# Designs tried in a protein design chat: VH-VL binders against Protein LST7 (LST7). Part 30

Target 1, 242 residues: Protein LST7 (LST7), of Saccharomyces cerevisiae (p53237)
Amino acid sequence: MSSTVISLAHFCDKHGPRIISVTQSAEKGTLGEELLVPDYPTESYCESCLLQFPEESTRSMRCFIEDVPFITTQYSSIRYQLLNSIIKRAFSEETMIYDNMPFIFFDDLRGLNLVIGFKLYDENARGNERRYCFILTVDSRSHDDSMKMLSEHWNFIIGGFDKMIAYIKNIHKSEFLGKNKTVENNLETLNNNAFIGSYLRANKSKFGRNLVSLTDDKFLFVRIHKWNSFLLHTVMNENKLP
Below, E stands for the ipSAE of ESMFold2; O stands for the ipSAE of ESMFold2 at other seeds; V2 stands for 0.75 times the mean of E and O plus 0.25 times the DockQ between their complexes.

## First folded at step 14 (VH-VL; framework fv_polzastobart)

Design u5 (from r5 with heavy chain S32T; at its last look DockQ between E and O 0.83; V2 from the best seeds 0.00; counts 0 for: pae E 2.5 > 2)
Fold by ESMFold2, look of step 14:
Structure u5 (fold): chain C 242 residues (1-242), chain A 119 residues (1-119), chain B 107 residues (1-107)
Amino acid sequence: as target 1 above (242 residues)
Amino acid sequence: QITLKESGPTLVKPTQTLTLTCTFSGFSLSTTGVSVSWIRQPPGKALEWLASIYWERSKYNNPSLKSRLTVTKDTSKNQVVLTMTNMDPVDTATYYCARLQDYTYFDSWGQGTLVTVSS
Amino acid sequence: DIQMTQSPSSLSTSVGDRVTITCRASQGISSYLAWYQQKPGKAPKLLIYEASSLQSGVASRFSGSGSGTDFTFTISSLQPEDVATYFCQQFYSYPRTFGQGTKLEIK
C-alpha cells in the first residue's frame, strides 16, 4: 500500500468539501485490486461531485508504470476517513487564497499535506466561482522524513500541479469565451438584443457542474489520472533505494 | 516495444465463420482506456472499425455487424480473438488489430492479414 | 453514426510543394480527430492526434488544425517518402469512423 497519494477535491455548493478523485499506488507486481472500488449507485451524487468516466463501465481507473499499479477512484476504500479529514482542513485553511500559491500543513492524524487551490468562474455556482484543490498527502508518522521528501521534490510537485491547473484553466477559459462569443454573435443580429440578454441573465439558475462540462473535455479525468500517476510514481521512484 | 500481429485463415468460404487472433506485446489490457480493436479495409475502400475490448470485459461492436461479431481475450497469452459469422464475399478485406489508448485513437497497428471470401 | 468526408480523394503535386487535405465531420466532434498515413502494402501510422498534436517521431513538416466539424492536414514541403494515402478518424463516439482517404502522388 502507498503512504503517498494525490487527491483532487472541491467545495461543493450542496455537500461542502468533497474528493472528486484520489490516485494511489499499489505494490509493484500486483494488479492493485485491493484499491479498486466496487460498483455503487450514483443517483444521489450531484453533477459537480462525480468522477465522470468517458465509458460508464467502471468506477475505477488503473494504469501501470514500471509494473507499479496506480488506481484513481472517487474515494479511497482504505484511507476514506483520513482523506475526508484532510480536505475539510484544506478548505478551512485561512492561507488558501486560490492564486496557485501552495501551502502545507502537518499533524499526527493527517500527515504532511501540500495543497494548491484554484478557482473557475461559473455563473451557475454560488458566488460565481467553483473552488478546487490538488493535494499531495504523505501519510507518515515521521515529520522529518515527510518534509525531506517534499523538500527534495518541491519544484517537481508544484510544477506538475501548476501544469494541470493551467491546462484546466486554459480550456475552461476557451470554453467560456466560445459560448459567450456564440451567444453574443446570435443576439447582436436581433432587434431586441437587450430583452433577450435580460432573459438569459434571469435564467442563471444555480446547479452543480462537472469539470468535464466546465472544460468540454470528456477525457479530462483520464488525463488527470495519468498525470497524477506520473507525478506520484516519479516522487516514489526518486525515493527508492539504489 | 509495442507489437501486434494478426493470424488466422486467409481463405474462407461463404457462410463459414472467420476466427482471427491478435497476439500483442509491450502493453497490458489491464490499463484503463486501452483496447485491442479490430479494423478492416476492403480493397480500395475505407477503413471500418469492427470491435473493441477493454480490461473490464467491456466490449463494443460495430452496430452494422453486431450479431455477427464476437470479441474475446486471453490475458495470459496476450491475445484477442475476433469471431465473425456468416462470411460473405463482401467481407473480403485486410483485417487489422490495433491498440486504442485512453479511449481515443489507434496508436499502434498490426501489419494486417488479407482474408478472401470465395467459393 | 458520424460520417467523415475527406477532400480531395486524390492529389498529385511536386516535391517541395505544400499539401492540404481537409476532413469534415457530419456533426461537431470537438478536437477528437486523428490523422493517419498508410503506405502501399503497409499498416496505417498515426501522425496527428487531437486534431493538431504531432505524434512522437513524426516529422515536423506534418501538421493539423481545426475543431468542431472542419479539419485540415498539411504537409509544409512535400518529400518523396510522403507518397501514401492519408485519412482522418474521429474518436468522439462509437462507432469509430474514418474518412475515405486521400491518395497522394508525386508528379
Scores: ipSAE 0.442, ipTM 0.715, lowest interface PAE 2.5, mean pLDDT 83
Fold by ESMFold2 at other seeds, look of step 14:
Structure u5 (fold): chain C 242 residues (1-242), chain A 119 residues (1-119), chain B 107 residues (1-107)
Amino acid sequence: as target 1 above (242 residues)
Amino acid sequence: QITLKESGPTLVKPTQTLTLTCTFSGFSLSTTGVSVSWIRQPPGKALEWLASIYWERSKYNNPSLKSRLTVTKDTSKNQVVLTMTNMDPVDTATYYCARLQDYTYFDSWGQGTLVTVSS
Amino acid sequence: DIQMTQSPSSLSTSVGDRVTITCRASQGISSYLAWYQQKPGKAPKLLIYEASSLQSGVASRFSGSGSGTDFTFTISSLQPEDVATYFCQQFYSYPRTFGQGTKLEIK
């Protein structure tokens, strides 16, 4: 079982900081079954907080890179309290500016954490924005090992998070522009309905939206799972570099 | 390298049960979004998806055949088994097993096995 | 079930010609469509995934486009080795469904 994990979290309008997904590795040559989570009903989950699967019958994702299993789940049965504490700290930082600028924190309780925040525009969110972050966590098992690993992989980790964030922002922008061009065309065609369009926009209720909806990408979390697995695997392999 | 191979009888009488085995290598059925699926093609006709099975116990059967189809797996042997009951001459086809990846499309196919249903 | 309708059912054309095959879905499937080539007596081969992305090792003369319900597959300059039947397949939902195929021949 690896002490390093990658989390995706957001600040929910209703629930505050919440984890959407966590990616962990298990021992080479195993299936990593201790990291799998049982099935759970999804009907009562907040839409914006849910790790949305392409199929309703799965609750865990697994892949293998060079015989090492990587598992992505909504929560970590092993590290649940630790990761919740970490995201509360990450979203409470007053200087977090959500512009892909990385920041780092370390303490005895939460270990070493590298955080990159970003935001997406959404009219259905309070303040018209939804706030997210990716977090690399090295458990506080060993401070010296954690600092060595981070310093050796700084540019790789930041570059990796930046690439996934750029992907998400690009497909969100494409979804938003496509939808709004259609709305604008409809309003231009329907004279005397510009007030109705503005009225509907002004009366839109605030509600949670899933990242899959915001990007119109049914497979978004599968892509995130595979990318985060690649990042973790590379960090493990490159520990051999001077 | 990825390989899939279909095995089983090539001649079946009407009303009998067909059992086909897909033996695969070069990938793990324990990977998310990966399925070993069965597809058939009657001579000169279109492909028809029959069934898919995943590591997380999810099974999908074509609704037009659902009561006739059973798909099972043995992950330790890298095998997936299709059972199809009450065979009819219209079921004469080449039967393929194929790998479905990331819940999407079929990127690797077996050679196929022609199954003829005739008295 | 999502029905996939291809046009034309068959065509004959000359080496070097541009070939266009269309596929229509009975409902929106975003870009979740693949194109396959099947040569006589052989298993299908994946050419295009997600409507427009070329599979690794596939010649650049093959291309795809479209989203929603209408999709197009193009061979920019037909080669003798391209004699085959071509299929589209949606992967938006189960059951997975295929177009009926387009048989491509050379005059």
Scores: ipSAE 0.536, ipTM 0.778, lowest interface PAE 2.1, mean pLDDT 84
ESMFold2 (binder alone), look of step 14: mean pLDDT 92; pTM 0.928

Design u6 (from r5 with light chain S30N; at its last look DockQ between E and O 0.61; V2 from the best seeds 0.00; counts 0 for: pae E 12.5 > 2)
Fold by ESMFold2, look of step 14:
Structure u6 (fold): chain C 242 residues (1-242), chain A 119 residues (1-119), chain B 107 residues (1-107)
Amino acid sequence: as target 1 above (242 residues)
Amino acid sequence: QITLKESGPTLVKPTQTLTLTCTFSGFSLSTSGVSVSWIRQPPGKALEWLASIYWERSKYNNPSLKSRLTVTKDTSKNQVVLTMTNMDPVDTATYYCARLQDYTYFDSWGQGTLVTVSS
Amino acid sequence: DIQMTQSPSSLSTSVGDRVTITCRASQGINSYLAWYQQKPGKAPKLLIYEASSLQSGVASRFSGSGSGTDFTFTISSLQPEDVATYFCQQFYSYPRTFGQGTKLEIK
């Protein structure tokens, strides 16, 4: 049947729109091994773009809900080009407001996409903010089928994304306030070679930073995986997908 | 219902190798972040973590026991096996297997098996 | 290795009393700490995870708090069935380490 996918993406200061994670389901009763991403070197990924798991060698996460496997990976080996096109459209300034307001787009190339964007404060990012979005993608070539699925699940999907975004914002706020308890925690100091020091400080103030670091939550992507798997399972189960 | 059960010898002599099997049901080691781990408790003393194994074949052994520990799994039989070489009377303890979930804590434990090391 | 130090080692109080047990980590562990109950001759039972979250099916008189290095476990009103040894365990890093335990008795 139709393939439904949840993606987390961001706008990287160096690379523009990039996918951080993709959650997909496989056939009930299987292990979903066709969706697993082969081992790959993480050194080639920008820090802000990396999907980071607590166990160093982990490249894919898998869980099972009622014998349906759900897989979360850095990218989709099956849908890489499609999803890359989707996130470029999602981050267009014409459509996203970055205040948790949902928007939808549909076309023959990208299918139906429900997008909710959000921002996190970070003084080390361009403009002192990092931009993210969650995207539900329904890759049914039937406009009517996709709209029916979205209409039946609108409140559930929006509510689910809002809850995860609120969670991320809340633990980021707690980490940020904890890190800034003292006046000197984030202050830079002058040195004898002020020109070189200022240059090095400026270069460090514009660098990528992982969501795990921004939230100080080692298990953040485990939580996202399980929540997105729950959302997908509920949407598929209510529609009685095989 | 999640269950774990330890099996193996209850009496070993010093220098022998201990092999314990954990048989579990109600969950899968094919799930990310799930581990079957081994923990021991000498009589009247604190718990000591020994080893953990995950579906990606990642293994963690307590460094205080150096190369004495081997942990393996048979996912098709829902079994995890601990092998501990060169047993010493100080290794007398109740040995538990437990489920570690989401790379975190132990939410389900076996009943344990007392292993006595004596001449 | 992260050392976990519990206090007190043992505690004897009356039914209905408030019980407080502390656990200190040798370095910051965020909130990555669990509390277990172990009755004599039985396997440990998880009560509290992630420092303050109550495990499903656990009585509401049990609670936990803290982050960083200092953690507290509380029984708001001691019941006869709460006689056990209680211990903390960090899951911040490997090796996973446990506190020495606090033996709780009624009298």
Scores: ipSAE 0.523, ipTM 0.783, lowest interface PAE 2.1, mean pLDDT 84
Fold by ESMFold2 at other seeds, look of step 14:
Structure u6 (fold): chain C 242 residues (1-242), chain A 119 residues (1-119), chain B 107 residues (1-107)
Amino acid sequence: as target 1 above (242 residues)
Amino acid sequence: QITLKESGPTLVKPTQTLTLTCTFSGFSLSTSGVSVSWIRQPPGKALEWLASIYWERSKYNNPSLKSRLTVTKDTSKNQVVLTMTNMDPVDTATYYCARLQDYTYFDSWGQGTLVTVSS
Amino acid sequence: DIQMTQSPSSLSTSVGDRVTITCRASQGINSYLAWYQQKPGKAPKLLIYEASSLQSGVASRFSGSGSGTDFTFTISSLQPEDVATYFCQQFYSYPRTFGQGTKLEIK
């Protein structure tokens, strides 16, 4: 089990901080099956919290880099309480600025954590925005060793998170503008035809939306899994301990 | 280097069951989003997807042939097996196995095997 | 099922000419479309994925464009080795479906 993991979390309108996905590594040469999550139905899950893969029955994703398995799941059965504690602090932190500026916190309970928050505009969300963050967690008792690892990989980790966040924001912007063009077409039609039903669209329903829906990218979590696996593998290679 | 190779009979009689084996190397079915899929092409006609299988035991069969198709895997042998029951002359085609990656498109194909269904 | 319709069914043109092939989906498929080249007696070869991205090792004279329902495949300057059948394939949903193909010949 590696001490380093990458999480994606959000602030759910109904449930507060929730983990969407966790990427973890297992021992080289194994299949990492101890990290897999069993099959479970998804119909009762909050839509905004759900990790959604292109294959509807998929609950875990696995890849291999240099014979090291990397697994992405909705939650970590090994680190569940730790990661839940981490995201509660991350979203409660008054200094978190959802403008891609990173912040770090460390304590004996939560280890060393590098957090980058971001927001997506959504009329269906409370306050018209959805809040997310990526978190690199070093679950280690050695503060000095953890800080050394982060300092050696700082630009790489930050750059990696920034690239994925930029991708998500750009694809969301494209989806949002596509829907606004449809609304603009309706408004143009309303100007020409004056339909009374247009007034009902001023009411915006509030409901959860998945990142797949917000980006119109059914492969979004596949991309996140592969990118986070790459980032995690690179960090682990530079810190190969005997 | 990724390779796929189809093997099995090249001539079957109507009503017989066709069994084809795809033997592959250079990738693993233990990776998410990776599938070995079967596609056929009747002479001079369009390609038709038949079936796909993933490591999670997820299987997808073409609905037009659903009751006739079975796809199984043996990951220890790097093999995927297609069985197709009740063969008919209209099933005469070249049968390919191909790798699908990231739940997307077919990026590596076998050479194909021509199967003729004739009395 | 999503039907993929290609146009034209065949082309005959000269080396150096620009070649254009179109593909239309019966419903929106985002950019989830691939283009393949198939030479006589050979397996298909992936050229373009996600509508416009070139596969590794594919010559830059090949290109693709489009989204939604209408897609275009272009060879900017036809070469003798490009004689083949070209077809599109959607990966938006199952069943995966292919266009009927466009046979490209040199005069």
Scores: ipSAE 0.565, ipTM 0.802, lowest interface PAE 2.0, mean pLDDT 85
ESMFold2 (binder alone), look of step 14: mean pLDDT 92; pTM 0.929
ESMFold2, look of step 15: ipSAE 0.007; ipTM 0.496
ESMFold2 (binder alone), look of step 15: mean pLDDT 92; pTM 0.928
ESMFold2 at other seeds, look of step 15: ipSAE 0.562; ipTM 0.796

## First folded at step 15 (VH-VL; framework fv_polzastobart)

Design v1 (from u6 with light chain N30K; at its last look DockQ between E and O 0.91; V2 from the best seeds 0.00; counts 0 for: pae E 2.2 > 2)
Fold by ESMFold2 at other seeds, look of step 15:
Structure v1 (fold): chain C 242 residues (1-242), chain A 119 residues (1-119), chain B 107 residues (1-107)
Amino acid sequence: as target 1 above (242 residues)
Amino acid sequence: QITLKESGPTLVKPTQTLTLTCTFSGFSLSTSGVSVSWIRQPPGKALEWLASIYWERSKYNNPSLKSRLTVTKDTSKNQVVLTMTNMDPVDTATYYCARLQDYTYFDSWGQGTLVTVSS
Amino acid sequence: DIQMTQSPSSLSTSVGDRVTITCRASQGIKSYLAWYQQKPGKAPKLLIYEASSLQSGVASRFSGSGSGTDFTFTISSLQPEDVATYFCQQFYSYPRTFGQGTKLEIK
């Protein structure tokens, strides 16, 4: 099992910081079955917090890169409390800037964490924005080894997160503009009246929405799983010893 | 080096049951979103999807043939088996197995096996 | 079931010509469409996925576009080795369905 994981988290309007997905690796040559999560009911769960795969009954996604299994789940059964603590720290950080600027934090309890936050516009969210972050976590007591790994892979990790964030933002922007053409045209016809626009938006109901819905991409979490697995594999492959 | 190969009888009598085996290599059916699927093509006609099976035991059968189709897997042998009951001359076709990836499209195909249904 | 209708059903044209094949879905399928080439006596080969993305190892003269219900497949400059039947396939829902095919020949 690798000490390095990637998480996607958000700030839920109802629940505060919540993990949406965690990608972890298991030992080369195994199936990684210890990382799979059991079936759980989702009907009463907040829509915005759910990990959504195209197959409705699926709770875990698994792939293999050079015989190493990578598994993406809603939560880590073996690191649940650690990762929950990490996302609470990440969203409480006063300097988190939702413009793709990374920041790091570390301590003996939470290990080393690299965080990149981003926002998506959503009229159904508090403040009309939903806040997310990707987190690389190195769960290791060796500060020197953790910092060495991070420094050697800094540009690769940040570039990798930036590419996925850009993808998500771009397809979200396309979905939003496609559904709101008439509203935008009407506002332009009404001579750019910000009051009217604000009034209309203030009347929208507030409720949770899944990233799949926000992007209109039912394969979104499949893409995130495969990308995060690739990032993890690259980082671990370059750091491993025989 | 992804390969799939169909095996089974090439001639079947009407009302008999067809059993075809797909043996594959170069990928794992233990990967999410990956399926071994069966597709057929009657001579000179369009392709028709028959069935798909995933590692999570999710199975999809073409509704028009659902009562006639059974798909099973043996992951230890890298095999997927299609069983189709009550064969009719209209079922004469080339039968392919193919890899479906990411819950989407078919990126690797076997060479196919022609199955003729006649008296 | 989602019906996929291709046009034309057959096409004869010259080497170097631009070829366009269309595919219409009976309902919106977003961009969840793939294009295949099937040469005589062979299995289909994936060319284009998700309406417009080129599969690895496929020549750049092949392209696809469209979303919703209307899709096009284009060969920018026809080559002799492109003689084949071309199919679209939707992966929006089950059952997966294919277009009836477009047979492409060179005059």
Scores: ipSAE 0.509, ipTM 0.742, lowest interface PAE 2.1, mean pLDDT 85
Fold by ESMFold2, look of step 15:
Formats: sequence, C-alpha cells, structure tokens
Structure v1 (fold): chain C 242 residues (1-242), chain A 119 residues (1-119), chain B 107 residues (1-107)
Amino acid sequence: as target 1 above (242 residues)
Amino acid sequence: QITLKESGPTLVKPTQTLTLTCTFSGFSLSTSGVSVSWIRQPPGKALEWLASIYWERSKYNNPSLKSRLTVTKDTSKNQVVLTMTNMDPVDTATYYCARLQDYTYFDSWGQGTLVTVSS
Amino acid sequence: DIQMTQSPSSLSTSVGDRVTITCRASQGIKSYLAWYQQKPGKAPKLLIYEASSLQSGVASRFSGSGSGTDFTFTISSLQPEDVATYFCQQFYSYPRTFGQGTKLEIK
C-alpha cells in the first residue's frame, strides 16, 4: 500500500493543528525525488511548528530500505489537503486524551487513521503543556483492505509509536529536571529577597518551542525519520518481515 | 560489504596541487546524513578532519585549510574527490576517506593512502 | 573549535587489568562523542558511539560513559589484541575534532 503515510502533528498555541513532519514512500528503485520539498527560509516559520534537522540546509530527509526510498518532510506536496483535514479531525476528537491510548477513525474523506496522542509539560506553553500525536494514515477507499492491513500489524504499529513516544518523554523529562534542578538549587539564595521571588515568577512568558529544544536532542527528527521509515516498510512488506 | 578506497599520487612536490579520489561501494550519497569525508593523519600524530560532502549539496571544509580544499562528488561513479592546493612538506600524511553516518561519526574507513610532500 | 584532550597520552599495563582512558572537551558536547581503536598501519575502527553505545560486533569488554565535558573509555579486562592507540572524537559541531590519542601497550 503506497497510500500509507506517518505524520507527527501538534496543536500550536497560535496556529491550531499543524503537521510537523510527514514520512512517505516512493517506488522501489527510484530516488523518490517527487516527494522532496524545495528549499525555503526557516526564519519566518513558527518555532513550535518547524521541522528541524541537524544540517541547516536540509528541508527533506531520505533513506532507503531494500531499495525503497522513504522521505520525511515538513509537509506533503501531494497530500497537503488530506493531511491537513486529518489533523483537524484528530485534535478535535474527544477520544484523544493524550494518554498513549490509540484510537482510529475512517471516512470517505480521510481514509483510515490510527492516532496516538501525547503531552509534554512546558511552562512556556498555554496550559503548561504541549500536545502532539503520531498518525498512521491509509489513504484508501477500500475499508476492507485498510482494516486488514491494520489488524495484521496492530501490535507492531502501536508498539513502534509507543517506543518513540516513550523516548521523547524520557529525554524531555531529563532535560526538564536538569533545568529545574539547577533553578531549584539556586532558589535558596534568591528567596532571601521577596522582590526577587516575584521577579522570577513574572518571567514566565508564553512562546513556541521546537521539539528539538524541548528534548535538547539535535538528532531527534533524524531518529523519528528512521523509525517511521522502518514502520512504514514493515507495514508494506507482504512477507511480514522488517 | 561497505568499502572505500583512496587513490591518487603518493609523491607530490611542494606548491603542487594534490588530487585524491575516494571510490566507494555498498552505500550511496543519496541517503540523508551520509557523507564521504576526508581525514588525514601525519606520521605519529592525531587525526585531522579535512572535508565532508552530503547529497544536499552541503560541503564543509576545515576552517584552518578552507582556502586550500575543494571537495566534489560524482554520484554516477560513486566517487568523491578532494583537491588540496599549495602542498607543503608539513602536509605529509596518510589520507583517509570515511563514511559519516547520520550527521554524526565515521563508521567505515578506507585503508588510507600515504602522501609524501618533498622535492 | 572544540578541543579534545585525552589522558593519559600512553599507558602500559598487564593482560587482565582494567584500563581507563579519559577524554575532556573544551566545552559541553552532551553525549555526542565516539571512541575509535587504531592499530599500527591500520585505519581507525569505531568502538563506541554516542558516548556509551557499543558498535555492532565490538567485544563487550569495551565500554564508555560520561556526558558534558568529561568522558571515560574502559576496557574491563585487557587482552593482547587490544594493543592499539585509542581516540575520542566529538560530533557536536564542525569542525569534527579528535583527541590526540592514548597509546596502549602490554607490559
């Protein structure tokens, strides 16, 4: 099923639902160049919505598994409208409670979608949390074929998303505790002045932050790209092998 | 299965230009984060990174040698070429090409080629 | 440029002994450090990546630890085939830089 893609999305405080990254495959034996996106300036992008790669000139990532190219980009030029519609539905869905509980939906407009939401604590976000989800999309009008693929790979897909979410949460927790332990250690000195205490509390401003910043992992999206490429390849493999 | 092989002259006179070719197999430069990089090691001394090239057209040269180094690629031949101008006897070293993976570290190395710079 | 300083510059010890080599970065590099083994006349071989992860096919007696600026490479029980020079290398930023090496010998 060349119609299968994986997306990472979030609910931006300023922009609402937005795709951060999309991983897609192209035909075996090709370079998948039709899925690449052009260079664009990143300075005008919202910080929390931007896909960041370690190489500053990179706008797309590509890898090959058994000669099948897998491409990860900020947006899909061939599926833009579909994916935008999917994330609007996903973030408005009452069932998504950001507890790693998967849910699915299917309709003629959006195809079959498997969604897992998660949250990261951030004092710079409205409500002190940032909301994300991974979405596997089967862009197909064949309900039976889509459900068959999903049922055959359910545990594998869910397990894969759970592992990546756990990784993100763990390194975010480590970065957060490191930052706040340092502040907490210095708080004793600052507490000697009530004026200083109110000053520190007033410095909590709300602004967008990238997942790379929240995790302090410049290679985060490289890892996500490779893992999502692996998941997609396994789902598309008729022999049920990695 | 991954192989890299350095080729080019082993003796160069001072002021001449050195051209080395890395021919590789078992991978391609069409994968993100993969680079064929050049590193040298003077006899008995530490390794020094020289240059890296990626499929995205990004090129990196060691700032201490930036004006002397040019790195290019030929994806159809699986080759990366290093050109280093104005050679001096202090540039005598074993020159390696190596595969850099995921924008990080060097996981496969060629055997190296000793280049001697003398009159 | 980030300077990588190794200690000691050379080390002579007995088979079966525990070997410890340190590497210090001139600024914080998180865990973005690799360790290489280089035998005389040979190209370097990757042993440890991302400070502590063992490369596939590398013996379990090799290990790495550390983060920030201070890193440690350990051979739990020295074997005769471990005679080599060992290098650390940071991949936090360009230029990629290497430690000056630690030459390991058997007494």
Scores: ipSAE 0.514, ipTM 0.768, lowest interface PAE 2.2, mean pLDDT 85
ESMFold2 (binder alone), look of step 15: mean pLDDT 91; pTM 0.927

